# Ledger of designs, part 4: VHH binders against Bifunctional D-cysteine desulfhydrase/1-aminocyclopropane-1-carboxylate deaminase, mitochondrial (DCD)

Target 1, 364 residues: Bifunctional D-cysteine desulfhydrase/1-aminocyclopropane-1-carboxylate deaminase, mitochondrial (DCD), of Arabidopsis thaliana (Mouse-ear cress) (f4hyf3)
Amino acid sequence: SPPSWASHLRPLPSHTFSLAHLPTPIHRWNLPGLPNGTELWIKRDDFTGMELSGNKVRKLEFLMAEAVDQHADTVITIGGIQSNHCRATATASNYLNLNSHLILRTSKLLADEDPGLVGNLLVERLVGANVHLISKEEYSSIGSEALTNALKEKLEKEGKKPYVIPVGGSNSLGTWGYIEAAREIEEQLNYRPDDLKFDDIVVACGSGGTIAGISLGSWLGALKAKVHAFSVCDDPDYFYDFVQGLLDGLHAGVNSRDIVNIHNAKGKGYAMNTSEELEFVKKVASSTGVILDPVYSGKAAYGLINEITKDPKCWEGRKILFIHTGGLLGLYDKVDQMASLMGNWSRMDVSESVPRKDGVGKMF

## First folded at step 1 (VHH)

Design B7 (framework vhh_7qbe_3)
Fold by ESMFold2-Fast, scan of step 1:
Structure B7 (fold): chain B 364 residues (1-364), chain A 121 residues (1-121)
Amino acid sequence: as target 1 above (364 residues)
Amino acid sequence: QLQLVESGGGLVQAGGSLRLSCTASGRTYAMGWFRQGPGKEREFVASISWSGGSTYYADSVKGRFTISRDNAKNTLYLQMNSLKSEDTAVYYCAAERFGIAVAGTSDYDYWGKGTRVTVSS
């Protein structure tokens, strides 16, 4: 059943599939250099499962339930070549015995070559997804809706029953994923022996459904935390309007600008990184053991630290919950750019070592 | 650095009306009015979200005071009707950095110096 504070929203989902490993942990996240009394905590949605998922599987619990209810045998979605959403959709589809078709926008000039097996691509191809490669120009000029509709019509003519999931799973139904995440956080806090309460929730914004859900849940429910979204593409004004469309589709009766603060964190642009962003990801990993993905969570965390650094007095005494949205497999797309940051290796010096008399070792 | 300047304070008779204004030196998000009466602590009066879609009022002023804003002019207003002697106070304009309307004093980052309102019997 939905949370009591969300029972007026429409459409009201009838059921979900249990795909994610929930609840995900909340724990202290000790970054150095924070202002007096400022606490960072982290919600580990990188631990949701489904081949190292993140935020997308929460949306898929609702979207896949609708697909099966409609008797779909095939799922279509669309995204960039290293899309976490496309990887999560392929994995979830296989788990539910559905065929998946992924329209992927290549980073290369031409779409006429095998895109390879790096990162998310390997998982997608191993679980049996059908990859349809398109160019950046085709994606831009035709648009994701027309592209997915064209593939849907083709598959319908072949006797299939396709269900289309939009970019990032970000529609009104998918927004329920993070409305439910807000309830989960409420329950985790209520179960604690202390009285921990968050002043702020911070998350990356790529397609808008995650920020729409968590901000609406925080606004309507008991959390009442200020939600800060760091956009990794487009402009904040675009996302205020997009989120408003999702809220209107839910009949929520709230203005997006009242429930979420959207900050620009795109840097060089979508899926591109500055050297400072990559150095930050390395520093966070070495100091805390948390590995951020450079495209989404890494840019959001970098943006947050920059905001704190600009005006530390504003953040004094605040308790901040950062949501790690996953994306670890996409990190492999950044190996070449990060190579110059990595120096912690050496050839073991065995010059003074005495070989075993039997001449051979064993591995356990 | 953001500066807030209140205006419109003065002497008014009980039952009368007065309009306060607060002009910001730059872009503002969520904003509110607070007041401090003689011998009292500072208390919340009203707040308004960035869009103007959400407003909050203290019970003592609900139905008598109206908060509004003009974002094009970077100006916040408080329309005060049916004034009572108990409304006598210094009124402070406050702005919140992050754009979400809040009733708590600790959540406002920028404060004006105040404008005095005296309600005569």
Scores: ipSAE 0.000, ipTM 0.358, lowest interface PAE 11.9, mean pLDDT 86

Design B8 (framework vhh_7qbe_3)
Fold by ESMFold2-Fast, scan of step 1:
Structure B8 (fold): chain B 364 residues (1-364), chain A 125 residues (1-125)
Amino acid sequence: as target 1 above (364 residues)
Amino acid sequence: QLQLVESGGGLVQAGGSLRLSCTASGSTYAMGWFRQGPGKEREFVASISSSGGSTYYADSVKGRFTISRDNAKNTLYLQMNSLKSEDTAVYYCAARVPYYYDSSGYLYEADFDYWGKGTRVTVSS
């Protein structure tokens, strides 16, 4: 059943599918340079499993249950060429014996060519997803709703029963994924022998459903933490309005500007990185073992550290929970840009080594 | 229907300044400036988010041009400094009414729904 503090929301989901590995761990995350008494902790939603899922599987547990309940045999969604959402949707569809169709946005030069097998594309194509390429210009001029509806109509004429999932799974039903995540965090904290309580929750904002869910859950429930979302695309004002639409669709009766603080962290723009952002991701990986996705979680963490650096007194003594939203496969899209940052290799010197007397061993 | 009206174009000497204005008949989301010079395709100049919190510039105008807006007046501005002969063009105001979710900035003609008739800027050597 839903949390008691969320029982007034509509729609109330009747059921979910168990797709994710829950609960995900919460542990201390020791980044250097934090102010006196500031503690950083991390919620490992990169560990939700399901072919390296991340945050999207929490939404898909609700959305896929609705798709099956409506007797869909096919799922349609849309996103960028390295979309974690599209990869997670393809994998979940295969698990549930559903056909998947992914509308993927790429550059005009690449839209007429085979998109290849890098990162999320390999997983999508291996699990049997049908990939439909569009240009960024076509996406901008036509819009995601019209594009998904056009594909839906085509598939219906072919005898399929499609269910459409919006960009990032970010609709009112999908928002329940992170409403439930707030309850999960409450339960994890309640089971501790200490009195750990977070003052702040920090997460990347790409499609808006994750921030809508966690901020609403924190506001209504026991967490009562100030939620900070770092937008990696568009502008904060766009997301306040978008989140408001999700909250209104849930009949939540709250103002988005009261429950979440949205900061701009897009840098060069969506899916593009500054050298400083990539150096930050490398430093975090080498110092903590945590590998951030440079498009989402990496920009959010970098944005957080910049906010702390601008006004360290505002963050003194605070306990911050950072939500790692996954995205490891998208890192492969950054190999060429990161090559100049990687020097930790050498040819082994075997000049003083003596060959084996028993001859050449087998390689495996 | 939304209408965009540009003003402030004219003849200016190299090294001079001009301020272009564009007034919208109603509320807009993102807005931008594009230009088309003699014998060239229409190209991006600058754009600004709905709040004015984010601005984007073509490399050729960075440091010389400043885009700003006054939402209370439904007006977009382009302050053009250190003008060069290659800045000679018809300048078009563009507006977006629906939001663009996966924006990496409003950099393409396809990002905008409404366009003004243009205002001519001529920079003499």
Scores: ipSAE 0.000, ipTM 0.153, lowest interface PAE 19.2, mean pLDDT 86

Design C1 (framework vhh_7z1x_3)
Fold by ESMFold2-Fast, scan of step 1:
Structure C1 (fold): chain B 364 residues (1-364), chain A 126 residues (1-126)
Amino acid sequence: as target 1 above (364 residues)
Amino acid sequence: QVQLVETGGGLVQPGGSLRLSCTASGFTFSRYAMNWVRQAPGKGLEWLSGISGSGGSTSYADSVKGRFTISRDNAKNTLYLQMNSLQPDDTAVYFCARDLGYYDSSGYYPRAFDIWGQGTQVTVSS
């Protein structure tokens, strides 16, 4: 059943599947250089399971339930070549014994080639997803709706029953994933022996469903935290409009500009990184043990630290919850770009004074 | 260590031909699309041509279409630009660049280059 503060939303989801490992942990996150009294905490949605899922599996619990209720045997979705959503959809589909078809957009010059096995592509191809490459030019001229519908019609002709999930799982039904996440956070805070309360919630924005859900849940529920979304593609005005469409689809009766603050963290563009962003990810990993993905959570965290650095007085004494949305496989796609940052290796110095005996070392 | 090294530049007369080479090292060359970009004195960067990892797909800027041909030899980790019917306005430093394979949903970065060579000078003059 929905949270009591969300019972007026329509449509109400009737069914969900238990796909994610919930609740995910909340713990202190000790980044250096924060203003006096500023506390950073992290919500570990990178630990949701489903083969390193992150935020997308929360939405898939609702979307996959609708697919099965509609008697689908096949799932279609669409995204960029580094899409965490497409990887999560492929693994969730396999878990539910559904066929998956992924339309992945890449550059014109790369669309005619085998996309390889790096990052999310390895998981997608291992679980048996059907990968359909499309160029950025084709994506821009045709659009995601027409592309997914064309594939849907083809598969229907072949006797399949496809269900289409939009980019990032970001529709009104998928938005319930992070409405429920807000309730989960409320419950975690309520059962603590202390009076921990967050002033701010920070999360990356790629497709809009995650930020729509968490901001609506924070607004309607007990959290009442200011939600800050850091966009990794497009611009903030695009996402205010897109989120408004999701909120209207839920009959929420709220304005997106009242419930979320959207900041531009795009940098060089979607899935591209500045050297400063990659250096930041390395610094966070070495300082805290938390590994951010450079495409989503890394850009959001970098954007947050830049906002704090610009005006540290505004952040003094605040308690901030950062949502780690997962996407660790995106980091592996950045190996070549990060190689110059990694100097922590050496050939072990094994002098002749170290005793040697044949067969002493066992390899297995 | 990832590196691109251009060679083959020089002085050529109008109407002449020149072939540039770019040798790649430190990465799996066949996995990346490659591009040629030039910069004329006092001007910005101008993209000229791109080629897919396998060499099966090529594209050209209108300014060089029909005159320049991009190709690659993956066994030799080498990218080529065959330049024919050279004009004085082709005078520039020519760079090869590796394509990251990334793009954003804004529609404004169809070319994403992370590794560039040092450049090779091409001068077209009588």
Scores: ipSAE 0.000, ipTM 0.253, lowest interface PAE 16.9, mean pLDDT 86

Design C10 (framework vhh_7z1x_3)
Fold by ESMFold2-Fast, scan of step 1:
Structure C10 (fold): chain B 364 residues (1-364), chain A 124 residues (1-124)
Amino acid sequence: as target 1 above (364 residues)
Amino acid sequence: QVQLVETGGGLVQPGGSLRLSCTASGFTFSSYGMNWVRQAPGKGLEWLSGISYSGSSTSYADSVKGRFTISRDNAKNTLYLQMNSLQPDDTAVYFCAREGYSYGSRKFYYMDVWGQGTQVTVSS
């Protein structure tokens, strides 16, 4: 059943698939250079499972249940070339014996060449997803809704039964994924031996469903933390309006500007990185062992640290929960761009070494 | 306690029919896909059939297509397997199992709750 504080919302989900490994851990995250008394903690939604899923599986537990209930044999979704949502949808579709069709917006000027097998693309193509490439210009001029509808109509004419999942799974039903995550966090805090309470929750914003869900859950439930969303595409005003649409669709009766603070962390643009962002990801990995996705969680964490650096007094004494939304496969797409940052190799000096007296050692 | 209990097994002659039932308790039955799996003496597990949480979608192994029908009654928390045209090689212990999540032919790795099984013997 839903949380008691969410029983008035609609749609009210009747069922879900158990796809994720829940609850995910919450632990301290010791980044250097934080202001006096500021604590950073991390919620490990990168550990949700389902072939390296991240935040998207929480939404897919609701959306895939509806797809199967509607007798769909095919799912359609849309996103950028390194979309974790598209990878997660392809994997979940395979689990449920559904064909997947992914409309992927390339970061390149032309969409007429094979996009390759790096990162999320390898997983998508291994599980048998049908990849349809479009350009940034085509995406912006036509729009995601018209593009998915065009593919839906084509597949229906071919005798298929497609179910359309919007960008990032961000509709009213998908928003329940992070409404439920808010309850999970509340329960984890209640079972702790200490009285830990978060002042702030920080998360990346790509499509809006995750931030809509967690902010609504924090507002309605016991968490009562300020939610900060760092947008990795578009701009904050776009997302305030988009989130408002989701909240209205849920009959929540709240204003998006009251429940979430949206910051611009787009940098060069969606799925593109500055050298400073990639240096930050390397520094976080070497300092803490946490590997951030450079497209989503890396930009959100970088944005958070920039906000703290800009006004450290506002963050003194605060306890912050950062939600790691997964996406490690996106890092492999950045190998060439990160090569100049990776000098930690050498040829072993064996000049003083001597061969074994008892012959040649085994290879492995 | 989360539990599945199979009933309806027994001795039947070749060409006969049996209906197996699986009663669920301790969880929201209507939220989970369900499966039937069997194990013949001295052999491994064989997946037979699956049904979605709502009952709208079903799937079958080639060995039982056209002979077995899976169904469910969410109001009664009960899963069914109607078995027709039974053959001696259908002799096995039949298990119902709750779907955690599935991965192609490796579905067994992701079935998280299993019943104790019910014996079906097909012989003259």
Scores: ipSAE 0.000, ipTM 0.133, lowest interface PAE 19.7, mean pLDDT 85

Design C11 (framework vhh_7z1x_3)
Fold by ESMFold2-Fast, scan of step 1:
Structure C11 (fold): chain B 364 residues (1-364), chain A 129 residues (1-129)
Amino acid sequence: as target 1 above (364 residues)
Amino acid sequence: QVQLVETGGGLVQPGGSLRLSCTASGFTFSQYAMNWVRQAPGKGLEWLSGISGSGGYTSYADSVKGRFTISRDNAKNTLYLQMNSLQPDDTAVYFCARDRPIYDILTGYYKGYYGMDVWGQGTQVTVSS
């Protein structure tokens, strides 16, 4: 049943599939350089499971339930070549005995060669997803809706029953994933022996469904935290309008600009990194043990630190919850760019060591 | 000294209402989940309702859902059970019980209902015409 503060929203989902390992932990996250009295906490949605899932599985719990209710045997979705959403969709489809078809937009000029097995591609291909490559030029000229519809028509002619999931799972139904995440956070805070309350919630914005859900849940529910979204593609005005469409589709009766603050964190653009962003991810990993993905959570955390550095007085004494949206496999796409940051290796000096008399040691 | 004291029990006719109170002392009331449990004559203990330390989360047994409402006033160190549409089968001794939230590191969730460690003496509720 939905949270009482969300009972007026429509459509009201009938059920979900239990795909994610919930609830995910909330713990203190000690980044260096914070103003005095500023507390940073982290919500570990990178721990949702399902082969390194992250935020997308929360949306898929609702979308996959609709697919099965409609008697689909096949799921179609679309995204960039290293899309966490496409990887999560492929894995969820396999769990539910559904065929998956992924339309992947490559950064290469030609999309006529094997895309390889780096990062998310390895997981997608291992679980049996059907990968359909398109160029960035084809995507921009045709658009995601027309591309998914063309594949849907082709598969229907082959006797399949496809269900289409939009980019990032970001439609009104998928938005329920993070409406429910807001309830989960409320419950975690309510069961605490202390009076912990967050002033701010911070999250990356890639497709808009995550920020729409968490901001609506914070606004309607007991959290009442100010939600900050850091966009990793497009611009904030685009996302205010997109999120408004999701809110209108839910009959929420609120304006996106009232419930979320959207900051531009795209840097060089979607899936591309500045050297400063990658250095930041390395610094966070070495100082806290938390490994951020460079495309989403890394850019959001970097953007947050930049906002705090710009105006530290506005952040003094605030308690901030950062949502880690997963995406660890994105690091493998960045190996060449990060190699210069990794100097922590050496050849062991064994010059003073005496070999065993038997000449053979155990491996384990 | 940790103590729970129930009040508000008594004789009530079928279809009537009654509100039970439980006053806590000797501990920080807001840090503990609280429960209402009853024991009917000749029966075992039956859990009825639970409430989180802050009051933000509540749960109910199917036998009382829609009829009973649990609430708390942390400023007064008091737990309440509002009982409506009482039936003869609701006749029992009603106990207030403290439950320590357990933090599960793997899930990040505080879980109640797993170890009621302090109990009140009980208050008798009799539903009879």
Scores: ipSAE 0.000, ipTM 0.301, lowest interface PAE 11.6, mean pLDDT 86

Design C2 (framework vhh_7z1x_3)
Fold by ESMFold2-Fast, scan of step 1:
Structure C2 (fold): chain B 364 residues (1-364), chain A 124 residues (1-124)
Amino acid sequence: as target 1 above (364 residues)
Amino acid sequence: QVQLVETGGGLVQPGGSLRLSCTASGFTFSDYWMNWVRQAPGKGLEWLSGISSSGSTISYADSVKGRFTISRDNAKNTLYLQMNSLQPDDTAVYFCAKVRGYSSGWYEKYFDYWGQGTQVTVSS
């Protein structure tokens, strides 16, 4: 059943699919340099699965159920070339025996060459997704709605029954993924022997559905934490308006500016990184063992630390839950930029004093 | 006590047909989605087909579309899989799988209960 505090929202989902590995863990996250009394904790939504890993599968549990209810045999979605959403959609479609069609916007000038197999592209192509490559200019001039509608019409003429999922799965139905995540966090806190309560929840904002869901769930439910979203594209005003559209679509009766604080963490722009952001990701990995995705969670965590550094007094004594939204495959798109940060290798010294004999070494 | 019992498997020649049955007990069969899943020798589990509680919504894997037909008889608490144009690659153990919850329920989890399976062998 839905949470009692969400029973007034419309539409109420009729079905979901069990796609994600839930609940994901909550544990302490000891980043260096935090103010005295500030506690940072992490919600491991990077653990929602392997091929489904991240925040997107929570939305897909609702969206895929609607696709099947509507008798779809095909799913269409759209995103950037390293989209976590497109990878998760391709995998979920395969699990449910639906054909997937992905419209991918290349970061390269030309869209007429094979986009390759790096990161999310490898998973998408291995699970049998149909990749439709478009240029950045075509995306900018046509828009995601017209592009998905054009492909939908083409597939319908071929006798298919397509279901369209918007960028990032961010519509009112997909927003239920993180409304449900808020209940999951409530239950995890209630099962603890201590009285742990978060003052703040921090998460990356790429498409808006995740922040809409978690902020609404925190506002309506028992969490009552202040939600901070760090945008990795566009600007905060764009997302306040976009989130408002999602909330209106749910008949939530709240203003986006009352339930979420949106901070700009875009840096160089969507899917691009400053050297400082990549150095931060390396520092977090080496100090905590947590590997952040440099496009989403890495920018959000970097943005949070910058906010804390600017005004440590505002964060003193606060307990903060950071949501790791997954996306580790995106790190492979950054290998060339990160090469200059990696010096931790050497040729093993196999001096004459080390015993040698034929046949003792086995190949893997 | 929930039980799912698959029957109807056996040896069949390529191009032949078999009808599998799954008899359900210990729950209200008409309230649940039902699925067919198989496991071929040396391979992982493959989902084949699903059917809603009323029978109005049906889905198939691409490997079996046009050859297999899923159906149910709620009065008899029985799920069926009609398999036509069988191929050697259809050789597998076939399982009936129940979803937790109701078709009108808000949360519905897949593959909550599995039957014991029935062997289908397609060979000349």
Scores: ipSAE 0.000, ipTM 0.131, lowest interface PAE 17.2, mean pLDDT 85

Design C3 (framework vhh_7z1x_3)
Fold by ESMFold2-Fast, scan of step 1:
Structure C3 (fold): chain B 364 residues (1-364), chain A 127 residues (1-127)
Amino acid sequence: as target 1 above (364 residues)
Amino acid sequence: QVQLVETGGGLVQPGGSLRLSCTASGFTFSNYAMNWVRQAPGKGLEWLSGISWNSGSTSYADSVKGRFTISRDNAKNTLYLQMNSLQPDDTAVYFCARGKYDFWSGYYTPYYGMDVWGQGTQVTVSS
């Protein structure tokens, strides 16, 4: 059943599948250099489950339920080569005995070679997803809707019943994932022994469904926090218009520009990193124990710190909730770029050690 | 010492009502979520209802939704369960339990988060 403050939205989901490990933790997150009185807290959506890790599984709980209701036997989705959404969709499809087909846009020059097994690709291929590789130029010239429709038509001619999930799961139904997350946060705050209330919620924006859901839930519900989204691709104006389409599809009756503030955090561009971004991710990990993914949550956190640094008086005394959207499997795609930042290893000095006389030691 | 004491159990006719009370001592009652749990003869524990520290949120198991109402009075350190339309299968020992604040989740988890339990009060629904 939907939250009472969301009961007027349409369509109303009739049910979901329990795929994610919920609720995810909220705890204090002590980044250095914050203004006096500014508190940063973190919502650990990276803990939604290892194979389903991140924000996407919240959307899939709704989308996969619709796929099964429509008697689909196959799921089609689309994304970049290290898409967290595609990995989560492949895993969820396997749990539900559905075939998955992933249209993946390569970052490399060649789309006619095996894309490999790094990060999300390993999980996708292990669970049996069908990978359809396309070039960046083909993606941009044809578009995701036409590409998924072409594959859908092909599979229908083969006798299959495909259900199409758009980029990132970002449609009106998928938006319910983070409408529901807003209710979960309300309940977590309500069960606390203190009166903690957030002034701001901060999250990365890749496809738009997460920011649409959390901002709508914050606006309609009890959270009433100002939502800041840091875009890692495209432009803020693109996302205001895209989110408006999602809100209109829900019959929400609100303007996107009233409920969310969208900031540009794309740096060098989607899935590419500056040295400063990678150094920031390393510093956050070493100082707090929280490991951000460099594509989404790392850019959002870096963008937030830059906004705070630019105007510290505006942020003084505020309590901020940052949503960690997961994506840690994609971190392994960055190992070569991060190698120069990692110096914390050495060969153990065993020169003073006495070898065991009978060689009884185990390997592990 | 931290303690929860249930009262209000007894024998009731089918279709009747009972109000259970749970008095807390030895801790700041208003800082904790509270729960009602029951155990029928020969069965395991069944979570029935929970209430947040400020009464802003309540939750119920499907088996009791619409029939039972949870409430609290923080000034009196007391938790209540109003039970209406009682049936023979509601016969059980009823426990109140303190919801352990989980720092990581910031949320009550019914089966893992209960750290202080009362001794229980017997409710028997029979003609």
Scores: ipSAE 0.000, ipTM 0.216, lowest interface PAE 15.9, mean pLDDT 86

